# Designs tried in a protein design chat: VH-VL binders against a6uvu3. Part 38

Target 1, 145 residues: a6uvu3
Amino acid sequence: MDKRITLIGSKIAKTGNEFIYCGVLEECSECRFKKICHDGLIVGKRYRIVSVRSAKHPCIAYGDGVKVIEVEPSNNFTILIESKKALEGLTLSHSDIQCNNILCKYYNLCHSEGMPEKYKIMELHEKIKCPKGNSLIKATVSTIN
Key: E = the ipSAE of ESMFold2; O = the ipSAE of OpenDDE; V2 = 0.75 times the mean of E and O plus 0.25 times the DockQ between their complexes.

## First folded at step 26 (VH-VL; framework fv_felzartamab)

Design ac2 (at its last read DockQ between E and O 0.65; V2 from the best seeds 0.68)
Fold by OpenDDE, last read:
Structure ac2 (fold): chain C 145 residues (1-145), chain A 121 residues (1-121), chain B 107 residues (1-107)
Amino acid sequence: as target 1 above (145 residues)
Amino acid sequence: QVQLVESGGGLVQPGGSLRLSCAASGFTFSRYWMNWVRQAPGKGLEWVSSISSSGSYTYYADSVKGRFTISRDNSKNTLYLQMNSLRAEDTAVYYCAKDRTIWSYKYFDYWGQGTLVTVSS
Amino acid sequence: DIELTQPPSVSVAPGQTARISCSGDKLGDKYVYWYQQKPGQAPVLVIYQDSKRPSGIPERFSGSNSGNTATLTISGTQAEDEADYYCQAWDSSTAVVFGGGTKLTVL
């Protein structure tokens, strides 16, 4: 994957963290770091931090300053999967959770739209108490192309 | 001075539809992400939806995915929320909120006065 | 889902210091934001990026965030500070998250 150099708020400059790039603020217009901060990213795209430089730089918009980071595009999204299938690093074929309760607050996570045929489990989160008794776990998954 | 003015709220039947608008002024509308946040009567704040500056990217809370559609017209400085298949639990004051962030660790620096949506038989 | 937990209510006498907590897993690693909402009014941003005040917000408002807890502090609390206060953060998996809100009563 193509890596890019950019800046991010110092507090959230951690390897493995993800963010969506949102664009340029008014106060960025005269910033000497504008090019590094903004030119390499696409508004609306999600990125994952792969490395962080230690030095801090001043930022008008972020009081704790910014750090130089390397990022790569991230194709991660969050879904619910059966606990028995939940293993980080595992590639799964997608199948919706079998449930007809459209009033359930988790319905959309169980029946996410636009799901790829296959995905890789990147991170496991908390278990979800399914009202129907299904053993489910929240997971960050990445599209397998 | 930043101003956000919501409109379009009202009473609707369950299963009905409603379209909210938010007129923005006092800032470069097309530069900033915009958001909808709602508040049920006597309850807390709940994020509903976000839209990128150009409108190319949209995000939704799980509770409204597939039913609500956020959009914007930058030529009119207006934000929209199309609400379909409305439910009783969608009853709330709906606020439009301006984003101020370079990265998605976002917050809302300005809010409208809100518009009330009541879903009831 | 990540949750932000606030006490439902806090009471303070005029002139005293009010502290409202917001707790969440590894919240200290995130930027936290605070909003004030008075009855019948829209929320107003009072603290951003843990401890910064927007223009127009009185200096008596301050914020901190470490560990699992962010705190909104109002020094020399005044009657007009009576309101609901909400903390807010962002999570990569759940997007924007608000605390349940705290009703601050000035006795």
Scores: ipSAE 0.817, ipTM 0.940, lowest interface PAE 0.5, mean pLDDT 93
Fold by ESMFold2, fold request of step 27:
Structure ac2 (fold): chain C 145 residues (1-145), chain A 121 residues (1-121), chain B 107 residues (1-107)
Amino acid sequence: as target 1 above (145 residues)
Amino acid sequence: QVQLVESGGGLVQPGGSLRLSCAASGFTFSRYWMNWVRQAPGKGLEWVSSISSSGSYTYYADSVKGRFTISRDNSKNTLYLQMNSLRAEDTAVYYCAKDRTIWSYKYFDYWGQGTLVTVSS
Amino acid sequence: DIELTQPPSVSVAPGQTARISCSGDKLGDKYVYWYQQKPGQAPVLVIYQDSKRPSGIPERFSGSNSGNTATLTISGTQAEDEADYYCQAWDSSTAVVFGGGTKLTVL
């Protein structure tokens, strides 16, 4: 079973958001929710929020409270995609990049081995300067199925 | 009292290397993620790198990936930044910073005094 | 990738209220942090999670964050408050972004 119930700060609690679990703070030691919030999470591991319950609960560390979430381990990776197709939440199939420049510093982001047939754009980052003039943007994507 | 003291800054030629250290005291160093943040002279703040409490996970800004290596020695309460292939744009005051996050959306509650790195020929 | 925009400078008379803005797309959906930096000194956290004050920060410092704008407010501004102020939010789960900074002058 790879899904877990936990808590997260209200402003981070959005389906599709990811986080890396960083550990327990000292002020959490006396918190009524400490076990639910922290048990089962591994420091340094990345998780994706798959569902969010709307009720807020008090938190010593977060002034607007926390929400109950369901999380799973994240299978995200970073690629380059064409900027005009880059919308967060969009599902794409096939690669848009045709380039044989194996000496390019971005080569591995353009030519990932084992690239899935479909992926969902989770987050957009900066545009890069492609040596061949392609308009590319760095994106965090998630494998589908 | 939390104290962070950086050292190892100095003048270096482009393409050179430099190793920064940050001595930590006044808190349980091994329980906290640590960060480097830099500030070019007369400019704003730029996050550089983060390292997990155990040292097992590291993260870098794109501007330094492949050139800089963050590390820590929890037995010596010391954070390190190995900087290789230095460029003029790496000239900055480098701060070590303690973060206080549960879920990686970080902020920095304590900062060191900084150490100046100047990359010039 | 979120960009945080601050005015380069703000001037205020002593005893008056200073307001320093930080703008970014949907910034109200994020936690915002504020740092004070006096000349030649390290940054000091003055507001965290939009509106909370760390221990030792005077009550004249307050913060808000809604829509696209976060605001640091200093009421009863004193000469010692003259500094650069940076807002900070996150760009992704692992990346941090700072605003360009605002120089507060108390004249």
Scores: ipSAE 0.572, ipTM 0.791, lowest interface PAE 1.5, mean pLDDT 84
ESMFold2, look of step 26: ipSAE 0.568; ipTM 0.778
ESMFold2 (binder alone), look of step 26: mean pLDDT 91; pTM 0.932
OpenDDE, look of step 26: ipSAE 0.617; ipTM 0.813
ESMFold2, fold request of step 27: ipSAE 0.513, 0.560; ipTM 0.761, 0.780
ESMFold2 (binder alone), fold request of step 27: mean pLDDT 91, 91, 91; pTM 0.921, 0.924, 0.928
OpenDDE, fold request of step 27: ipSAE 0.815, 0.813, 0.817; ipTM 0.941, 0.938, 0.937
ESMFold2, last read: ipSAE 0.559, 0.558, 0.566; ipTM 0.781, 0.788, 0.788
ESMFold2 (binder alone), last read: mean pLDDT 91, 91, 91; pTM 0.922, 0.929, 0.930
OpenDDE, last read: ipSAE 0.795, 0.806; ipTM 0.940, 0.941

Design ac3 (at its last read DockQ between E and O 0.62; V2 from the best seeds 0.68)
Fold by OpenDDE, last read:
Structure ac3 (fold): chain C 145 residues (1-145), chain A 121 residues (1-121), chain B 107 residues (1-107)
Amino acid sequence: as target 1 above (145 residues)
Amino acid sequence: QVQLVESGGGLVQPGGSLRLSCAASGFTFSRYWMNWVRQAPGKGLEWVSSISSSGSYTYYADSVKGRFTISRDNSKNTLYLQMNSLRAEDTAVYYCAKDRTIWSYRYFDYWGQGTLVTVSS
Amino acid sequence: DIELTQPPSVSVAPGQTARISCSGDKLGDKYVYWYQQKPGQAPVLVIYQDSKKPSGIPERFSGSNSGNTATLTISGTQAEDEADYYCQAWDSSTAVVFGGGTKLTVL
């Protein structure tokens, strides 16, 4: 719940959008916004935009400029869940999809590593056509601490 | 001038292992994320893996998770890809690609020449 | 998963304008990148952030992105532009995604 002020490319500066911070570019070294843009974020961490300010600022790296945003850390995963359990806002206990087909292109989404014991469904995506006939849906889930 | 040179490709049997290397020069290697992208013969480009500048964070395509491991040695300006449990469908030219991204909407501004990996019995 | 769809092939006469499309759900809300790949060579970035060109890329190359479609445009197409072209974007669920590629033939 620790919010931070930073910058992001204008095109992708939308409330609710998420991004992973990747770090400082060479051309950022002399940028007057370097501190605001980079000091408050951790490389590799995912953040969610909670607010966006309308003013645009120039950026050498991003031609459409940048906007000031407020962000918070995001701990989301993308997994496949049974359609019957799929409801946005619902908290579930994690269980792998029962399947032994390791050659399936969805196997890793059905058996996601590092999943917490419980998570909240944040967003539902497309249904997946399971080769074994399971009714599955792709979902963005957030860790429940 | 940015240069990326892949090596380590070759012929391996299914279930075998191979380790690819990418030697980087012409830029501050430790500042940038690095990537592996592969291309099967006569097919399109497929992202394989990414690694953060320090190596603390790694990402993989679902097709290679649990089998491939990306790593880097910033003191040697070298990117690696350890490939285990290789399959026929892993046959491809493997490119290392330099990242140029502040935020995760990522892209690759420089590519190596690629190294061929052939998985066949 | 987000899919980027490209036509398998596009043909153009020398001096004419080539247009290669890349379609995806809400693609206009994302940054799109384009790569050129000639036979036996590595891909080369030709367009970044929808419409920006890296140094060294000819002025005849341009890009746009709106709605569900990004477009690579080559005005005054030359023989050396014959190549495969790939669009690319980022998806929060699947990370980096490439289109299937388009073979551009200069007749």
Scores: ipSAE 0.836, ipTM 0.940, lowest interface PAE 0.5, mean pLDDT 93
Fold by ESMFold2, last read:
Structure ac3 (fold): chain C 145 residues (1-145), chain A 121 residues (1-121), chain B 107 residues (1-107)
Amino acid sequence: as target 1 above (145 residues)
Amino acid sequence: QVQLVESGGGLVQPGGSLRLSCAASGFTFSRYWMNWVRQAPGKGLEWVSSISSSGSYTYYADSVKGRFTISRDNSKNTLYLQMNSLRAEDTAVYYCAKDRTIWSYRYFDYWGQGTLVTVSS
Amino acid sequence: DIELTQPPSVSVAPGQTARISCSGDKLGDKYVYWYQQKPGQAPVLVIYQDSKKPSGIPERFSGSNSGNTATLTISGTQAEDEADYYCQAWDSSTAVVFGGGTKLTVL
């Protein structure tokens, strides 16, 4: 995979954490680390932290400093899945939840467009109370590729 | 120097729609992520939505997902919130808020004065 | 997932120190932000990243965050500091959460 070295705020710098790169701040313009922090990252793209170096470096924008990390692109999504299928690490075939209530506040989590045929469950979150009575749990999933 | 001015609030029936606007000045609008945060009368703050600097990426609170659409026009320095299928629980002052974050763990350095949306029969 | 708990009110005499707490599970592992909201006004950022102050925020404001608790401290509290104060942390890389707010009364 096309892994990349960058910097991130010390409290975010944990292996497995994800972030969306939001861009350069004006106060970064004079920073000696500007190139390392920002070069090669694409605004709006999600990245996963795959390794963290423990040394802190000063940062004008983040007062407890930054740490060097290695990142890779991430294809994680949040969806609702049936609670009976819900085990972290499990690979499932994608199946839309049968519900046509487009006014439901959870509709888009049940009907996520663009999902691949299979996904891996990365993290489980809270169960939700489906108005139709389905037993559903919110999950972070990753595409299989 | 940073100025954020919301407009488009008003009274609307449940199930109705409104479009909010936020005119931005005093900074390079296209460089920053932008946000909507709301506050029901007498209640606390609730994050509603965020949009990337280019407009290509959007994020929503679960309570509004599927009903609200955030957008921006960088040529007009304007942020929008299209609100559909409105409910009484959406009654709030809606604030436009500027993001100042490198790595999406967001916070809001400047806020507008807000525009009131009332959803009532 | 994180829930931020604040006391609903804090009262202090003028000139005394006000301390407003914000509690959440492992909150010290996150950046915490504080907003001041005076009646009829928009929120104003007063503390970011646990302890940093934006330009124009008085020196009497300070912040800390460790363990499960972040604290906004106002030393030498003045009548103009009477406001609601909200803490904020992230819920995920894409979402934020606010505490319920604390009404600071200066009597």
Scores: ipSAE 0.567, ipTM 0.778, lowest interface PAE 1.4, mean pLDDT 85
ESMFold2, look of step 26: ipSAE 0.509; ipTM 0.736
ESMFold2 (binder alone), look of step 26: mean pLDDT 91; pTM 0.929
OpenDDE, look of step 26: ipSAE 0.684; ipTM 0.844
ESMFold2, fold request of step 27: ipSAE 0.562, 0.501, 0.560; ipTM 0.772, 0.717, 0.781
ESMFold2 (binder alone), fold request of step 27: mean pLDDT 91, 91, 91; pTM 0.923, 0.930, 0.933
OpenDDE, fold request of step 27: ipSAE 0.820, 0.825, 0.825; ipTM 0.939, 0.935, 0.933
ESMFold2, last read: ipSAE 0.552, 0.555; ipTM 0.774, 0.778
ESMFold2 (binder alone), last read: mean pLDDT 91, 91, 91; pTM 0.934, 0.926, 0.935
OpenDDE, last read: ipSAE 0.818, 0.802; ipTM 0.938, 0.926

Design ac4 (at its last look DockQ between E and O 0.51; V2 from the best seeds 0.00; counts 0 for: pae E 4.0 > 2)
Fold by OpenDDE, look of step 26:
Parts: C-alpha cells; sequence; structure tokens
Structure ac4 (fold): chain C 145 residues (1-145), chain A 121 residues (1-121), chain B 107 residues (1-107)
C-alpha cells in the first residue's frame, strides 16, 4: 500500500487511529519538520496510523509535542445497510438505500458518495430508526481491492 | 489581528431562506477550515457546519443536513451559509469560527461576534 | 456518537477554586477544548488539547483529562471569571461536539 510518513499530536499517535489531514498552518511555514509533516499528505484525505515511533518532537501546533507515524489512506467507510444483510465479515455489493428524502439526517449514510462496488463489513453499530420504516444498521465497511 | 465579521442575519418566516456571510481578515483565509456554530437564545453552543480550506469537503450537523449549505470564496476571504426551509428551532445567533487544525481533533481559536437569525411567523 | 455532559451550574466564592467537569465515553483518549462565554459576547478559547493555555489566558486556568472526564480548573477565581463554560471534542461521525455548558457564578 501507499504508506506515508508524517507527524501527529503525541496523545493521538496510536496505531489504528484515523485522522483527516486539514492542511498547513501559517505557523508551520518556518518549521524544520514542515516537509516530513505535510508533503506526503492530501488535504481532506483520511489516513490510518500503522506505526508510531516513541520519540517526541516539539511542535507549535501541538502543545504535548508530536510523534513520527507511518500512515496509509483509510479504506473504511461508515454507511447504513439493510439489517438483513448485516453480518460482520461478509462481503457485499454496494447499493444505495432506496429513498428520495434528501432532507433526512441519514441521507448521506444511505447514499454515500464514492463507495466502491464491493466492500467488507468490518464492524456493526447501532440500529437506525428510519423515518420510512426501513430496517437499517450503521456499519463500518472496508473497500475490497 | 484575526477578524471575523458575520452579516446577513434578520427576521424570516418559517419555510423561508436566508444567506449568511462571514468576512475574514488577519490570516491566510484559504489555508484554514471554517465553521458555523449557532446558539439559540438562552441555550448552549451547537456546531452547524464545517468546510475545508479549498471548499472540497463539507460537513453538517444532522439538524441542518439537507437544508443548509456551507460554501466559501477564497478570493474574497468570505464564508457563506445558505439556509433554506428555515424552522423556528433555527432561531439563534450564528457564529463564524476559524479552525486551527492540521489534523482532525479540531477546535476553534477565533470567533466572530455573531449575527442573529430569527425565524418566526 | 459521543455526548459531552456538564453540570448546568457551579458556584464559587472569590479566591476559591472552581472545577467544571465534562464527561463522555472514553473522553480521556481525545483532546478536549474549553471555551469561555460572557454575556453578550462570543466564545473565547481558554484551554486547548486538554491542558494548554492560549496566549493571553491567565495562569489560574488549567485543564486535565483522564478516563471519562475532563476538568476545567480555575484557581483563585475572580469576579471576572463569571461566565458560561463549554467543553468541546471531535467525533468522526458528528465532526464537532459541545457540552451543554456550565454557568459559573462567583458569589
Amino acid sequence: as target 1 above (145 residues)
Amino acid sequence: QVQLVESGGGLVQPGGSLRLSCAASGFTFSRYWMNWVRQAPGKGLEWVSSISSSGSYTYYADSVKGRFTISRDNSKNTLYLQMNSLRAEDTAVYYCAKDRTIFTYRYFDYWGQGTLVTVSS
Amino acid sequence: DIELTQPPSVSVAPGQTARISCSGDKLGDKYVYWYQQKPGQAPVLVIYQDSKRPSGIPERFSGSNSGNTATLTISGTQAEDEADYYCQAWDSSTAVVFGGGTKLTVL
């Protein structure tokens, strides 16, 4: 996979944690770690930490300092799926929930953009009470490459 | 110094629309995520929406999803909030808030003074 | 989704120590932020990343976060510290979450 090196706040520098890269601060302009911190990441992209180094480095943006981490783009998504299809470890073909209520608070979870054709259910979460009566459950799914 | 000035608030009927603006200065606007946070009279703070530095990514609270649209014009250093299908419960002071985040686990280091939106028949 | 719970009010005499709690599931694993809001004014960041003070914030303000509870501590509380205080954290599903706020009264 396409792994990158970066720095992140010490407290949240844990293997398995995910984050979205938000970009360069003005304060980072003269930072000696600017290249290692920023050059390998894409604004708006979600990453997963795969390894962490123990040494701390000073950072003006993180008061508790930062640690060097290895990251990869996250392939996980949170979506709503039909309860009858919900089984951890199962591979499904993606299809949007049939609903045209764009004002529903769950609309984006029922019609997630950029979803792959197939995904694996990694974790099941709470059941969702659909206003239209659909039996839905929140799930973390992983893209199958 | 950082300045955020909200405008566009006012009285509107239920079902109506309103567009808020936030004029930013004192920092490189195009580098930072921006946010709207609202506060109903006598109530607490409620996050409404966020937008990435380029405008490519937007996030909304469930309470406004499908009705509100956040946008920005980096050439004008301005943040916007288009509010449609307004409800009485949308009545609040709306604050523009600057993000200070490289990675998520986000927080707001500067706030505007807010603009009042009143939804009433 | 995470929910942040604060006591609705806290009272303290001048010069005494005020403590405002913010509780949430596994909150100790997240960064917590605190905002002060005086009547008719916009919120002001007073603590970031659990325990760090922005420039201009008095040293009597401090913060901690462990387990399921974050705490804002104001030592030697002054009359000017009377305000509403809000805790805040990040959630991957809801993006930003605020506590319900605590009204601090200086007696």
Scores: ipSAE 0.733, ipTM 0.858, lowest interface PAE 0.7, mean pLDDT 93
Fold by ESMFold2, look of step 26:
Structure ac4 (fold): chain C 145 residues (1-145), chain A 121 residues (1-121), chain B 107 residues (1-107)
Amino acid sequence: as target 1 above (145 residues)
Amino acid sequence: QVQLVESGGGLVQPGGSLRLSCAASGFTFSRYWMNWVRQAPGKGLEWVSSISSSGSYTYYADSVKGRFTISRDNSKNTLYLQMNSLRAEDTAVYYCAKDRTIFTYRYFDYWGQGTLVTVSS
Amino acid sequence: DIELTQPPSVSVAPGQTARISCSGDKLGDKYVYWYQQKPGQAPVLVIYQDSKRPSGIPERFSGSNSGNTATLTISGTQAEDEADYYCQAWDSSTAVVFGGGTKLTVL
């Protein structure tokens, strides 16, 4: 979708960060930024910050103020990948982890439905304790166009 | 003021099901995201699930995906958690928690008293 | 993703200052929240957005967050402050993360 400008708490206003838009709080009803903060955003949808303006503005919802940001919709997935392959910024061809344990609590992260053929590693998270001893790390990945 | 009251906990065998309810009052329920957080006996807090104000978006901890379903009825000011395929590790006090903030992470400004779910054979 | 580590317990004499730490990789880049839980009770939010107090929380409660560590500070600690304390942050996968909890004992 087209570019969208909004505001977010100054501490988390960093390029590459993502957030879920949760809607308008009651205390924001009289805020002079209400329109720019909220118009065009969809409640429950994830967005990625693509640029940040440096000026801070006061905000009742964020005690350390807010910054103007530009955002785009995010198509991120969370999956498990082999730790050996896990470098931020790499593009990998998707393949399911070879494991038949459908009762494993991590099964859906190892066998993600609807995952695109290729993905880019955006962020690495914690290593997990695989019951079968595989060396796996949780990662946020993004579809590539 | 804000009040959250959970119910529906109890003793259940492994593999069984329970539905938890949370009755909300003292705020406009339909304007706020709602959450379930659990606490195993003698253990810390673990986030379980979140639901958007309209009910259109739901989120789950990895440990419960595919087994638990969060839902809400805004006409009854009630939050639900359907728990299927229960395991011993699901034994916990389950808290209903109100979400507060915009554009940020989930956090819980009001909590219910909790309801105990015990899964044992 | 981020794991939040708290000491299992902290002991303090009445009237002294208690400091409860919460450690995580680059935690200073996130907003941190603190909850108090007394025995048999539900958690109560005591600090939000690193350092802000909700209405009704005494001024002796304060918070900070920088680098890899957030700290809940209770000055002039009272017997009623004896409780478990949890820090909380958000990870990049939309999950909410809690620390393991710290039992504060006022001796």
Scores: ipSAE 0.307, ipTM 0.688, lowest interface PAE 4.0, mean pLDDT 82
ESMFold2 (binder alone), look of step 26: mean pLDDT 91; pTM 0.928

Design ac5 (at its last look DockQ between E and O 0.69; V2 from the best seeds 0.00; counts 0 for: pae E 3.2 > 2)
Fold by OpenDDE, look of step 26:
Structure ac5 (fold): chain C 145 residues (1-145), chain A 121 residues (1-121), chain B 107 residues (1-107)
Amino acid sequence: as target 1 above (145 residues)
Amino acid sequence: QVQLVESGGGLVQPGGSLRLSCAASGFTFSRYWMNWVRQAPGKGLEWVSSISSSGSYTYYADSVKGRFTISRDNSKNTLYLQMNSLRAEDTAVYYCAKDRQIFSYRYFDYWGQGTLVTVSS
Amino acid sequence: DIELTQPPSVSVAPGQTARISCSGDKLGDKYVYWYQQKPGQAPVLVIYQDSKRPSGIPERFSGSNSGNTATLTISGTQAEDEADYYCQAWDSSTAVVFGGGTKLTVL
């Protein structure tokens, strides 16, 4: 995968954490770390931290400083899946939960737009009490390329 | 100084549409993410939507996804919220809020005065 | 998903210390932000990144975050500090999350 190096607040600089790159601030214009922080990242893109260096560096935006991290684009989505299909590590073909209640607070999680045809279950979360009685569980899934 | 001024609020029937605007000044608008946050009468704050500096990326709360559309015109320093298929539970003061964070749109350093949207039959 | 829980109300006498808690699963691993909202007004950021004060915010405002709880502390509370206070964090799955808010009453 295409990995990039950047900096992030020390407290949240942990392997597995995700963030959305939001771009360059005006106060970053004269920062000596501007290139390493901002070059190679795309504004609006979600990234996952894959490694962290221990050394801290001063930063205007983060009072606790920043650490050097290695990141890759994140392809994770949060959706609801049938409980009977819920197993971490399992690859599934995507299908919307059959439900026509557009007023349900879970409708978008049951009918997620832009979902890939296939995904891998990365993490299981809490079970969801479906008003229609469906046995559902919240899951983080990753696109399979 | 940073100023955010919301407009476009009003009374609308359920199923109706409304378009909110937020005029920004006092900072380089095109460099910052912008947000909408709402507050129902007597209730707490609820994040509604966010838009990237260029407008290329948009994010929505599940409660408004598919019904609301956030957009911006950087040439006019204006943020918009198109609200369709409005429901009674959408009744709230809608705030325009500026984002400051570099590595995630995580908090809001400036807020507008808000504009009231009332959805009622 | 992360859920932030605040007490609905806190009361304090003038000059005393007010403490408002915000609880959430592994909240200590996240940055927490605090907003003050007075009646009929827009929210104002009073603490960012757990413990940092924006310019213009009095030094009597401070913040901490550890374990599962973030705390907003107002030392020497004044009448003008009476307001609603909201904690806020960011989650990768649910985006921006606010606490339910705490009404601080200065007796």
Scores: ipSAE 0.760, ipTM 0.877, lowest interface PAE 0.7, mean pLDDT 92
Fold by ESMFold2, look of step 26:
Structure ac5 (fold): chain C 145 residues (1-145), chain A 121 residues (1-121), chain B 107 residues (1-107)
Amino acid sequence: as target 1 above (145 residues)
Amino acid sequence: QVQLVESGGGLVQPGGSLRLSCAASGFTFSRYWMNWVRQAPGKGLEWVSSISSSGSYTYYADSVKGRFTISRDNSKNTLYLQMNSLRAEDTAVYYCAKDRQIFSYRYFDYWGQGTLVTVSS
Amino acid sequence: DIELTQPPSVSVAPGQTARISCSGDKLGDKYVYWYQQKPGQAPVLVIYQDSKRPSGIPERFSGSNSGNTATLTISGTQAEDEADYYCQAWDSSTAVVFGGGTKLTVL
């Protein structure tokens, strides 16, 4: 229901990619696509690309051109989860990583304050080497709400 | 002409605090995201923090998260960085940088001349 | 977050071509930006979106980005091009990432 049509640089117009909308550039004030690109998007909000049209259009702001995309709002967090539980699309019950190393640079990703009871894995990123030997992967997750 | 002028740097002991300011002119400040980038002596550039055009969204490098707070006053065309619990590793020139972007893909088209922060016993 | 690796230094003779690399995992899937910093000065943007030049940047500056490597190329290198050069990309989270910098020496 909250899907929007916009345009984004051809290099990054891929389904599943997410971006934060940062606003209209001065160069866009004279663009014939200005309303389609920007209306309905909120500065600072995160969006996920759900479809991409293949036709490429010229754009002053994106030198390699743009593609039409369909997006929806994303309510996503970045956390660390055990690599063996990490499959895109799975819904997991929240559980803290068993680690008390508060000096770890990843501590806040392992012990995110305010995490919901359940989450869905939206995207897997790089694996990390936990100083305590845990096998962890960085993931973007979405609340179940 | 775009101008960014940082101020508020100085010598501080470990554990101390400083508040940096960046006065902006020559562009519509409230339309652009703003950034702090630092450079330790003899070292490279390190992004520190970003703030959205309205001030509603803030982002921090892991090295400063929980200790530094970025803010802005659009009525005064001023960007701020509140730095608490300072460490020797925070010693650097701090640059204010104007963001020029659409969506998440950012670059910094104008930079101030920087203000030096020295954290030493 | 992504790590961007640059060589610490590059030396070229005047008039020759300098190439400065920036390496990162799948960097060719991202837009890359390049900054020049002369001693005692603030950084200046010289390349944006992999290969585009801002107004006022000489045509001898060019850029490319594919695979894991972006490259800043300066053809006909002049003495005033002696500076530190930094690549920059957006991390897949919300962080902005710089390379470690490359000192370009002319001669």
Scores: ipSAE 0.356, ipTM 0.697, lowest interface PAE 3.2, mean pLDDT 83
ESMFold2 (binder alone), look of step 26: mean pLDDT 91; pTM 0.934

